# VH-VL binders against Uncharacterized protein C28H8.2: the designs that were tried, part 16

Target 1, 141 residues: Uncharacterized protein C28H8.2, of Caenorhabditis elegans (q09243)
Amino acid sequence: ANFISDPRSMFPKMVRTKNAFHFLQYFMGTFRRMFRNKTEMIEHFNYYDDQVKGTDCHIQEELDFARFKSYFDRYTRTHYNPEIRIIFAIMTKDSSHMTVEFHVTSQSWFGFEDHFHMIIRAVNDENVGWGVRYLSMAFNC
Key: E = the ipSAE of ESMFold2; O = the ipSAE of ESMFold2 at other seeds; V2 = 0.75 times the mean of E and O plus 0.25 times the DockQ between their complexes.

## First folded at step 3 (VH-VL)

Design n02 (framework fv_namilumab)
Fold by ESMFold2-Fast, scan of step 3:
Structure n02 (fold): chain C 141 residues (1-141), chain A 120 residues (1-120), chain B 107 residues (1-107)
Amino acid sequence: as target 1 above (141 residues)
Amino acid sequence: QVQLVQSGAEVKKPGASVKVSCKAFGYTFTSHYLHWVRQAPGQGLEWVGWINPNSGGTNYAQKFQGRVTMTRDTSISTAYMELSRLRSDDTAVYYCARDLWYSGSYFDYWGQGTMVTVSS
Amino acid sequence: DIQMTQSPSSVSASVGDRVTIACRASQSISDYLNWYQQRPGKAPQLLIYAASSLQSGVPSRFSGSGSGTDFTLTINSLQPEDFATYYCQQSYSTPWTFGGGTKLEIK
């Protein structure tokens, strides 16, 4: 499958948006839901695993969609001056599959630097649009 | 350079169907989603749905489910919106508009619009 | 569905005036708000995206501000060509929804 691996072309809003939290809200807002794990989807994502940089973060948690939104909502209320780095992004030419790896750095209410890493794998269902198949967040990197 | 060119005005009877075309110029047709937005005379803008020209995948507003079908032909860079079982309140200008690769950010280029009149 | 409410529905102003149009979302949409201008008989044109980013080629007298639920479009020093209807649109969540429009009449 042909792939588009330039992350800037996938995220015009990130290029123009000053606030990384606004970018993440927009990006996550394109997802309709988390899909159930199916064998065919695992095989497709295994192809992308060779491309994903991965993370050596000490604590990594796999999240469902609702839990992510809960964590993110709380995080955005307690942190400021966010910066986002796209470590890796790839999308099939047919827009059927996507894998994105982000690193977010921000400052806590008390002025200490804080950061998290996240990996998102998504599939585009022709009837409902983008749904998240895999979502993980890693802290204390 | 970028243009979306739509088919001409249509007059239909209630119960008929209409198929509007939108031909893309000046960019890679499969690289952007296309949305359909309508506007009844003197009224505001209403979203109908989108198509991913690369995959052929679609998403429709609940109000149009079962009556609208969006398709595309990549060989001629053209998208189509077909609306069936037409009612008088479907009378509107129908626009196609270009969006981001994975939908949803903003509509940067619009077609000129196609007037669809439904009358007995 | 996210409801978008614009005020006023119409405004009359003179060339050189400063005009502000408001747009309110029924829930927080962060900065996922776009503004479009529609001249009579024409297709809408993008003016502002991401609440405050000016589209290329749009005059600098147009500016947008706001976040969350409350947004404004400001036109400094109105020109005759600004006679049009203005629409806000949220792009935060499907389905895309538009405000009811604000008709700007140049006196």
Scores: ipSAE 0.008, ipTM 0.520, lowest interface PAE 12.3, mean pLDDT 77

Design n03 (framework fv_namilumab)
Fold by ESMFold2-Fast, scan of step 3:
Structure n03 (fold): chain C 141 residues (1-141), chain A 119 residues (1-119), chain B 107 residues (1-107)
Amino acid sequence: as target 1 above (141 residues)
Amino acid sequence: QVQLVQSGAEVKKPGASVKVSCKAFGYTFTGYYLHWVRQAPGQGLEWVGWINPKSGATNYAQKFQGRVTMTRDTSISTAYMELSRLRSDDTAVYYCARGTYWQDSFDPWGQGTMVTVSS
Amino acid sequence: DIQMTQSPSSVSASVGDRVTIACRASQDISSWLNWYQQRPGKAPQLLIYAASSLQSGVPSRFSGSGSGTDFTLTINSLQPEDFATYYCQQANSFPYTFGGGTKLEIK
């Protein structure tokens, strides 16, 4: 039996983009498509750095990629018709860092619309381009 | 204010069926899954299955497949669990519980219904 | 099915003691573990969700930690009302499964 903790290891790493606009388009596009199947979710995870860390308002400890995978697996199982919008985006003058707040809405299989806010801090790596280094989520809080 | 209230104790003979009810108060009944968990005397907790009150969709633990049926009546915010072909080892307290935080945790729990199977 | 193993099965302790209960999953469940307290003759009550988040209204002497396969519930400075049975539960995948329980008994 083979045990894979990080689904990104099942697929070749894609080269990211160094263009901030393209990064946001790809990040949001793959986020919407990850509700379709696991392959699309792995595509979305390509835009996260291996060192990604973050928080969720319900968990009183720092999260890593494996825990974010669990959150997104659960979210895609319980929701459909996602919409993701940028509330604000700030980028450093040298295009090395950006902070973006997203507002996400989706329909719950329980019959109501669900909302959450997601803040990312992304870093533009010299070799591979933009990747999420930090992710803060507020799911139903 | 959020509360689950279950039906009273039942005594059944082997081979009979039992139907336990669970009535929801203080929240939108169709907004959450309802789970059923049982506990035999002096034993631990065992998950039986869940129902989505909005759709009526159910999933049962393999051990109970073919013997358990979960239903609901949205007009009275009540869920039901029926267990058929009862055996003495089905003697247990049966709990309903609301799945919260995207079905991840159980809160609140009903008070439990004692089902005794004996001759 | 994911198997949940609790240790110890029982603990004898005195008021004021610090008690630690362990829970192990047979496979990675990330942080999707809940802890429940069951007092004699009562329904279980949620103490901790998502491995480390304290449920509203639960005393701060309770804390949870761990991720992946190994988890811990700690009661710091045991009170008389804490003598009960404690259960862990994985919420990673169906069927949901519980640990065998840890009975906390007065010394």
Scores: ipSAE 0.006, ipTM 0.566, lowest interface PAE 10.3, mean pLDDT 83

Design n04 (framework fv_namilumab)
Fold by ESMFold2-Fast, scan of step 3:
Structure n04 (fold): chain C 141 residues (1-141), chain A 121 residues (1-121), chain B 107 residues (1-107)
Amino acid sequence: as target 1 above (141 residues)
Amino acid sequence: QVQLVQSGAEVKKPGASVKVSCKAFGYTFTRYYLHWVRQAPGQGLEWVGWINPNSGGTNYAQKFQGRVTMTRDTSISTAYMELSRLRSDDTAVYYCATEFYGSGYPEFDYWGQGTMVTVSS
Amino acid sequence: DIQMTQSPSSVSASVGDRVTIACRASQGIESYLNWYQQRPGKAPQLLIYDASSLQSGVPSRFSGSGSGTDFTLTINSLQPEDFATYYCQQYNSYPLTFGGGTKLEIK
């Protein structure tokens, strides 16, 4: 196929809803499932921003797309039982935009806990509801 | 060789607190999450929460928020669950369980023997 | 919270019978479902994980099937040691939730 997939396909349609927390619960559940459905979910990260904002990470690695995909493929292959927590969430007064920072903690097959920070920007489209438009990640923090 | 050994039965009055221990043997204690599940007499299973023994991080079911505290001591490979402000409906066998299968999902392949906590006047 | 409903609540059966136990989730859980066996006075034991994967050491007469919201546990030829209570459990999302249990009793 010669087309770009709409990232909204990752999430159920939430037409004209202002319930952003329902959307966030679904996003967190979907992220957990990516570790079991590795191949089919990876392509959805192809269209996200690499910028990370609002973290306390001392060391961040900026990844180009190829390195991000390579790292993510390796990460989901060697890590399991992801836990995702909201560090902060900001929503516009009209419920049209939301920025959320997550702290993702997962268990390495090598026997230690690993973590990274992830920030998303979601938009509430009138016709399709909430969807992720931007995703950035910081590792090694 | 993998084994979870829990503390003995407890009898408490309403309003008191109870602290149950779970000691791990035969594996690296900090490697796998430890969960707590309870079962009231003649009833089904109810998930209470988990602790990550490496970080000390916890996640509790909303029903127990504010009443349960999970901790661990890595030097003796022991996890603890403390439940406060006990009610008669907290009477149950409390189990600890691990995610040991090698996938790291909450697929509980090892359980402790259970600790009976009775709350009565 | 995801509600897990088991049916029937109890089954009376004889050694050699085929028994099927059903489990229904209130919302889609893909294949994130475990089945446990609990004998009287004992801790639960994992039988099946990921809806259909047989746990190591569990006899092949046990099998699981289903995805989404409807799941079944089948015991193809009951043995005396199989008379116990069976629980399904979802792990698609927190909090983890269990079915009400199905007690398998001797006729």
Scores: ipSAE 0.000, ipTM 0.501, lowest interface PAE 17.8, mean pLDDT 74

Design n05 (framework fv_namilumab)
Fold by ESMFold2-Fast, scan of step 3:
Structure n05 (fold): chain C 141 residues (1-141), chain A 122 residues (1-122), chain B 107 residues (1-107)
Amino acid sequence: as target 1 above (141 residues)
Amino acid sequence: QVQLVQSGAEVKKPGASVKVSCKAFGYTFTGYYLHWVRQAPGQGLEWVGWINPNSGGTNYAQKFQGRVTMTRDTSISTAYMELSRLRSDDTAVYYCARTTIYGTVSYYFDYWGQGTMVTVSS
Amino acid sequence: DIQMTQSPSSVSASVGDRVTIACRASQSISSYLNWYQQRPGKAPQLLIYAASSLQSGVPSRFSGSGSGTDFTLTINSLQPEDFATYYCQQSYSTPHTFGGGTKLEIK
């Protein structure tokens, strides 16, 4: 019954909501402690969701299962300072899709003590900062 | 049972337009993107574009920009691809194919129409 | 655009043989690679998606591997119905591009 071992278990909810904020909320529910003091991260995704609602822009959610499985296997083996990567594909009406990679470090199943960060970057344009590319894609729909 | 049924073969003169239809059966039409892929005789596959049947949003390969228009009619679960300013090298079988809007792993074509032969005569 | 190159363009094999087909992307596409089978006069059919995931209803003798730029499709113990043309396709970015195809022929 390990819900993190199959991120597809989240997709009935994500199919209904189609919301990056809700995906992070559902995913991070397993790592509830990681977001106890990381409200700003969630607020940034909520802002993105609000900016694209009702536009021709949409978020195409892709979980790279081979990559996720390799990181998850490492996590279950070490159970401290694991790296977790999940890829979201962002599609725009007038542009190629962009992939956004979430990189999370944690020291425990329920979060970590005082060392947490989440890095978001566009993986198909490594020379453009995630904030600039991510927001420009949202506003170009 | 999921099925995509396309309109019949077309023969057109250079400079004309062609409009191919793709009718969906056995699933929620607005739940899946429809893509168009073509194949010239004896050649490989070439992606033309997609339409989101829910929003009507489209994305076209740059090569076809300005000549292709994709539309849909949700009341009859049918998508259309219109290609204008036809050239002899547009002669191909045109396929519609489904991919998920709401999936975990996207951009794979799980069901294909039977194909529509479009011949642009010399 | 991302260019997809398949090798070989054709291969001759016998029933029961193991065959591998290669696909190379001009830039990294992670695991966003699909494989399709096309029989003469028919529409393509999905075999493998996300580089290694077997589509429902496809025989287990088909398998895919690879990531980044180099990918392979393997058919273990060829059956008569496997003689067809095989295409790889990148789903990483639009336009979604296909390899040139590999025709699998009876030896």
Scores: ipSAE 0.000, ipTM 0.508, lowest interface PAE 16.7, mean pLDDT 67

Design n06 (framework fv_namilumab)
Fold by ESMFold2-Fast, scan of step 3:
Structure n06 (fold): chain C 141 residues (1-141), chain A 121 residues (1-121), chain B 107 residues (1-107)
Amino acid sequence: as target 1 above (141 residues)
Amino acid sequence: QVQLVQSGAEVKKPGASVKVSCKAFGYTFTSYALHWVRQAPGQGLEWVGWINPYSGNTNYAQKFQGRVTMTRDTSISTAYMELSRLRSDDTAVYYCARQYTSLSWYPFDYWGQGTMVTVSS
Amino acid sequence: DIQMTQSPSSVSASVGDRVTIACRASQGISNWLNWYQQRPGKAPQLLIYAASTLQSGVPSRFSGSGSGTDFTLTINSLQPEDFATYYCQQTNSFPYTFGGGTKLEIK
């Protein structure tokens, strides 16, 4: 299992292990390998979906979907291993902004790792929810 | 209509090499990994390795490392598995099977018909 | 490597019977377990993936359950065309590994 714990994760309350990284179902489809069983996975992702409940399934005008999709498609298609192993999000807050960083990494079976890094700066909690919903819409609305 | 079509049966002497082909139809060749699985007569399924048709990168089971080479030709949507230094215990039906390349958890949803490779003196 | 163990290695049953096949992984694989059916002389065919998701076109008498290390394939009401060997496979990590197979023989 290629799973890393980070106390900065924005999803610690949605996983059994307090400081664990969370595989994001909506980021690239369905990832279940971090959970003991399908039921536990569904419960945690239902909770996560509930965090953005009330945000319409629509594209936020200010989010650059084309650029995000271009980075994601390039990374996925040129990857040495078809498996993307580690996905996590870090939320940090300063006095005026909340920053959500999405980190995607994959491990080749030859010991190399590639990283994809996307930063979304948000003014408030609503913007964070929109960002998460938009990523969901990229793959499954 | 998705289909994987493999080359015909081969009979080889010990020490020879065999090259089996698998031609893909009905889908985007570079969007799915191709795996090779073998089955000796009356035995179970054994994973040999895989190739990413987009990059050409491969991963082989340790047992076959140094004897197997997987390649592809994207212009004709065909993957190849070459097994060298053949032994009698390499006698098996060799299958190709596709897997969606986005996530490793996807199943092998389509399989080729199989290629019988017989290694005898 | 993750070892996959199937039981029983063979079973004889009559049409209409309920048949259960077990598959055990040597370490946790979450729900990344597939079931395949192989009829004599044919390539394997996907029945179930992600432990319990039925492949499109597969009869509803087939069902899968389990997670972690212990998995089950159930055929609720055996039909003559179900004579075949059944294999489980883990896709949690490389190298991918298969169970030894369960040969289902109709009495």
Scores: ipSAE 0.000, ipTM 0.518, lowest interface PAE 14.9, mean pLDDT 67

Design n07 (framework fv_namilumab)
Fold by ESMFold2-Fast, scan of step 3:
Structure n07 (fold): chain C 141 residues (1-141), chain A 120 residues (1-120), chain B 107 residues (1-107)
Amino acid sequence: as target 1 above (141 residues)
Amino acid sequence: QVQLVQSGAEVKKPGASVKVSCKAFGYTFTGYFLHWVRQAPGQGLEWVGWINPNSGVTNYAQKFQGRVTMTRDTSISTAYMELSRLRSDDTAVYYCARGHSWVTSPMDVWGQGTMVTVSS
Amino acid sequence: DIQMTQSPSSVSASVGDRVTIACRASQSINSYLNWYQQRPGKAPQLLIYAASSLQSGVPSRFSGSGSGTDFTLTINSLQPEDFATYYCQQSYKTPLTFGGGTKLEIK
């Protein structure tokens, strides 16, 4: 198989991922299970950071797990199929950067149906706090 | 079947430019990075740079900065490497090679190589 | 830039021998190391990735080990088709860099 079967075993399983989209589909499909606590969140970002650490790219946006989980749990209790956008900003050595944008639903969060869309684009944007600010505003927290 | 097919051998004079092509078959061209690696006669492998065919973003080894340009045409699944102001020490076989979606991934599929000879 | 040093530069061996090739990085590269085989007149072929993972279709007599700065490629019970040049390559940081190569010669 060309997909990661267990996100906790990050290297060499990462190199068997066919492309970034398939990795992110797998990751987001298990997102709820991975983010049970701060340790799992750190493992997630260590894995993602490891994927870009050897390049001219690095992650400039970090997810606050406690805040994210509190907002998401509150929102999902009152809505049957909420949408959340999570945006990661990755800066390249030449001062341009990429944004990786995830659109997730309650179903993808549970991991029994992967139904989400990913957008990867290069953007020269100095405002790298999008994901957390959007999440806060969307849930009125 | 996954393969990379490169253009034929070139003989150039010093100061000229050469443009080598690499056509991809049997996979999604925009799903993988494409690297260029050269090898002078009797010498080791030297990385020239990579291109992300999806975005067109490139990264070149500093040694080649200002002389190399990597491009692609997604409509024909073909990547190009152009090296300008050729010197005799640019004489080498030039390979294109596929890297997985992560730039730190290994190069698992290689073209057959293109011999570029620079001589007066 | 990360410098990759291979030793030895050449080794003479006989069919059935166990051969080991070493590769050293000038700084820690974790496990971001690949091994390639190049037969005379041919393009390189991936053997091992992520220091120790065997590429699909590669014979099990090939194995890789190591992490950080020191890595080893081992060929158990050398076969005639294994007489080739072997290269290590770090994939940790651009520019990607190769070792100088180890030529495996028939005794």
Scores: ipSAE 0.000, ipTM 0.516, lowest interface PAE 15.8, mean pLDDT 67

Design n08 (framework fv_namilumab)
Fold by ESMFold2-Fast, scan of step 3:
Structure n08 (fold): chain C 141 residues (1-141), chain A 119 residues (1-119), chain B 107 residues (1-107)
Amino acid sequence: as target 1 above (141 residues)
Amino acid sequence: QVQLVQSGAEVKKPGASVKVSCKAFGYTFTHYYLHWVRQAPGQGLEWVGWINPSSGYTNYAQKFQGRVTMTRDTSISTAYMELSRLRSDDTAVYYCARKGLYTSTFDYWGQGTMVTVSS
Amino acid sequence: DIQMTQSPSSVSASVGDRVTIACRASQGISSYLNWYQQRPGKAPQLLIYAASSLESGVPSRFSGSGSGTDFTLTINSLQPEDFATYYCQQLDSYPITFGGGTKLEIK
């Protein structure tokens, strides 16, 4: 049998980018494709810090990476044809921090159109590049 | 290189408290969650909880709520787990482990701290 | 809580054997499953993440498969250093839970 010894070596974005435009391109691209491909989901999650924290507007407690992964895993199993678009993006003058609001729409497998907003706060780490430090989600809030 | 170094073995009487330390080397301490996992002699792995070293926020397994406290000191890159009101069935090796970058794996583990509770 | 059940609890094997151990989740966890190896007296070491991805530095004889509720770890040609206890771990939701372990023993 032929097995890949380290599948991470097959991801073109094993290290994160220091270019803000490329970061947003890769983040949004992997987000769209992860609805159909678990490899893309692993790549998308590469753009989040392990220390990522955040909120859902319905939950008044800190969420961590594992909660966000579970959330997106469920969402990608029940929805298709995702669209993600930038509502606004602001970057600090020194390219160290970025805040982006996304609007996400998708079709439910049960015939409904769903939508939600995401706000990320990302930091450009000197060694690894752009990573999401904070994620806020708003479903019907 | 990444390394987690834990404090030495402890022997305690029932009802006492123990505080285990875990010092991080080779990475930015505040960038990765630290988890605590224990293992009783001859038994499997049991998750105790985690701490976010940046915020100090914690999440504990329900079995340990009220008895465990996790803290950290960012100035010395050290996390602590304190377990109070010790019982004999708390006898275990206690590990700290770093939550990794990909898929929230535990990519680096401390060497473990044996805590023995005996009367 | 998500319960993780490993089978068998122990397996006897010889060097060169192909060994497969199973892990079952009480509910769907997609691919959010890791495998660890623990040698006696040592801390666990990560082998496989995301159900099928081999951790850097881990020999290619180890492989993982499965998704949803049923997962397997395979060692294609057992080596002497592989006699250890193996644990699966879900990371889909809190609390984080581990399987009961599979001890790989020398025949």
Scores: ipSAE 0.000, ipTM 0.520, lowest interface PAE 14.6, mean pLDDT 82

## First folded at step 4 (VH-VL)

Design b04e (from b04 with light chain R35E; framework fv_bepranemab; at its last look DockQ between E and O 0.19; V2 from the best seeds 0.00; counts 0 for: pae E 11.7 > 2, placed apart)
Fold by ESMFold2 at other seeds, look of step 4:
Structure b04e (fold): chain C 141 residues (1-141), chain A 118 residues (1-118), chain B 112 residues (1-112)
Amino acid sequence: as target 1 above (141 residues)
Amino acid sequence: EVQLQESGPGLVKPSETLSLTCTVSGGSFSGYYIAWIRQPPGKGLEWMGTIYYRGSTNYNTAVQSRVTISVDTSKNQFSLKLSSVTAADTAVYYCATDYFGTGYFDPWGQGTMVTVSS
Amino acid sequence: DIVMTQTPLSLSVTPGQPASISCRSSQSLLHSEGETYLEWYLQKPGQSPQLLIYEVSNRFSGVPDRFSGSGSGTDFTLKISRVEAEDVGVYYCMQSIDLPFTFGQGTKLEIK
């Protein structure tokens, strides 16, 4: 649903860091750790807004939080030794928005080594701190 | 967005090599896994192998001695070669993206029929 | 190789009625990390296969809510709560836990 006044959609359930540098360190750190087990995976997704939206290059419809989590669930259970590196990061002058491009590499249990790029847009909410609002990925395209 | 199309001879003589091409359009090759899956007329599906665009492959043990899957990234093309074909290799041949490289096949191409007959 | 066995191989259903398709694997599809790698595909007449459900019970995008998957270990079920005319085709289960990836024989769904 797209309801502006809905309290459930406008107010995340947790408080996050308001420090951009700490956000990036925690985002990348929890990203690497989520490949270890499902409990660590939950910690990484705590930095994504419930209303997060985004795209993948060959999926016709817009993706939401549940869809991204579902896709990453399978990926993280079939791959290991993740590395994540910042390619590019830019922040608005008022420190309210950040755009970051990452390069991710991993190894498959079936013997493949793969790469993909991930671009996030994060928003520093005055009440709750930095959260991922938009995600763009280039899986298999 | 991403589209796959199979192409090839349609008719192949026994003992020869079947050669098919999967052309990928609407995106780059970065992170691509392409699978070949075949379906004999009126029968079920058989996974033949998967290739990562950087060249590494996994093959079905049932055909691994006869199959070679390769990639030409400059042409956005993936190829299947199956040697020493018999009538049992008559099938519709599909290519599909394996979104995660783990058997999650979506999307599929339209398929191309290959008949092996003398 | 993991053998996938579907029953029934053919099913005729009155529109609006439920349908159920079983799939059994010769080995557990449960991965040591806790996930189960069982997919369902639909091949409509004259079309290529389409992914319906992945990892037992997760509907692929655009798949109607009337499709549901369940099961564990070696025993799995696809249910259609209310069959529509557009659901006609052959349904395949597939395991993706081990190489080679293997499909069931298929279940042909027809409308009476």
Scores: ipSAE 0.015, ipTM 0.627, lowest interface PAE 7.8, mean pLDDT 82
Fold by ESMFold2, look of step 4:
Structure b04e (fold): chain C 141 residues (1-141), chain A 118 residues (1-118), chain B 112 residues (1-112)
Amino acid sequence: as target 1 above (141 residues)
Amino acid sequence: EVQLQESGPGLVKPSETLSLTCTVSGGSFSGYYIAWIRQPPGKGLEWMGTIYYRGSTNYNTAVQSRVTISVDTSKNQFSLKLSSVTAADTAVYYCATDYFGTGYFDPWGQGTMVTVSS
Amino acid sequence: DIVMTQTPLSLSVTPGQPASISCRSSQSLLHSEGETYLEWYLQKPGQSPQLLIYEVSNRFSGVPDRFSGSGSGTDFTLKISRVEAEDVGVYYCMQSIDLPFTFGQGTKLEIK
């Protein structure tokens, strides 16, 4: 038999945490672990809203869920030894929105140490919990 | 979708330097790694090298002493230079996205024919 | 360098019949992480190559399900369950386990 998978069906719905610190711990933890195997990547993307949007300064068009998934699938196959840390995190007074900047480092297969920043905007949905709504990536720009 | 176009002179004299440009357009991350692959007329494919947009390169050992691949990130353009060419370097030259340097080449440019002849 | 050997080098098939192409590598293509890095490309007449199969058996986006790949270690096979006119061209296997990336010699598929 041949496996046929709908790309969007690879990201099942889940109930997310409403605790901001647990969200950040899970986001960073699953980010690091997705470099180890593809199963962990599915867990990482469970924290992204289906309508997630974003940018990268080297890419002219807006990125969506499928493009982010494609990006990280490609990136994790050619990079190893990831580190991710928070540069800053700010939250709205009502704890409904959060903006977080991360610094990411990894080793590329070509011997280059890769460094970039990620900025996420996350929304604490009343029914679901924290999810990534917007992601911006800056590779030496 | 990412789109690639090769450009450069179609005719190069022996012992000179072949110089080609690949222009990458369209919106996915798959354009960050660019490979150059060539195909002599009526023959098979030869990977020449891959460049990461930040400048790191891997070259095929068969051409390593003569090849330079470079990038201008402000223009999203990649260049191939092959020095000291001979008739054996006559080929169609392709650029292709090289999915994170893994050798999954898709998409490819249209290819440009370079003839080495006096 | 890893040598990739394809058989046959040429194949003529009647439309609707199956086709099979073999590829053998001079070294194992199995990575220590468990993946096997063998790809198949099709170059249709007058066109650039296109990726068909990655990592032995995974069809690339838009590739019809009549194409399938199999194999392990050093021996790999591309099968077309029912050949159609649009399948004519030259098929290449390629290893991506080790640098330099290397292609097989190609298998030309024609319609009888």
Scores: ipSAE 0.006, ipTM 0.566, lowest interface PAE 11.7, mean pLDDT 81
ESMFold2 (binder alone), look of step 4: mean pLDDT 92; pTM 0.943

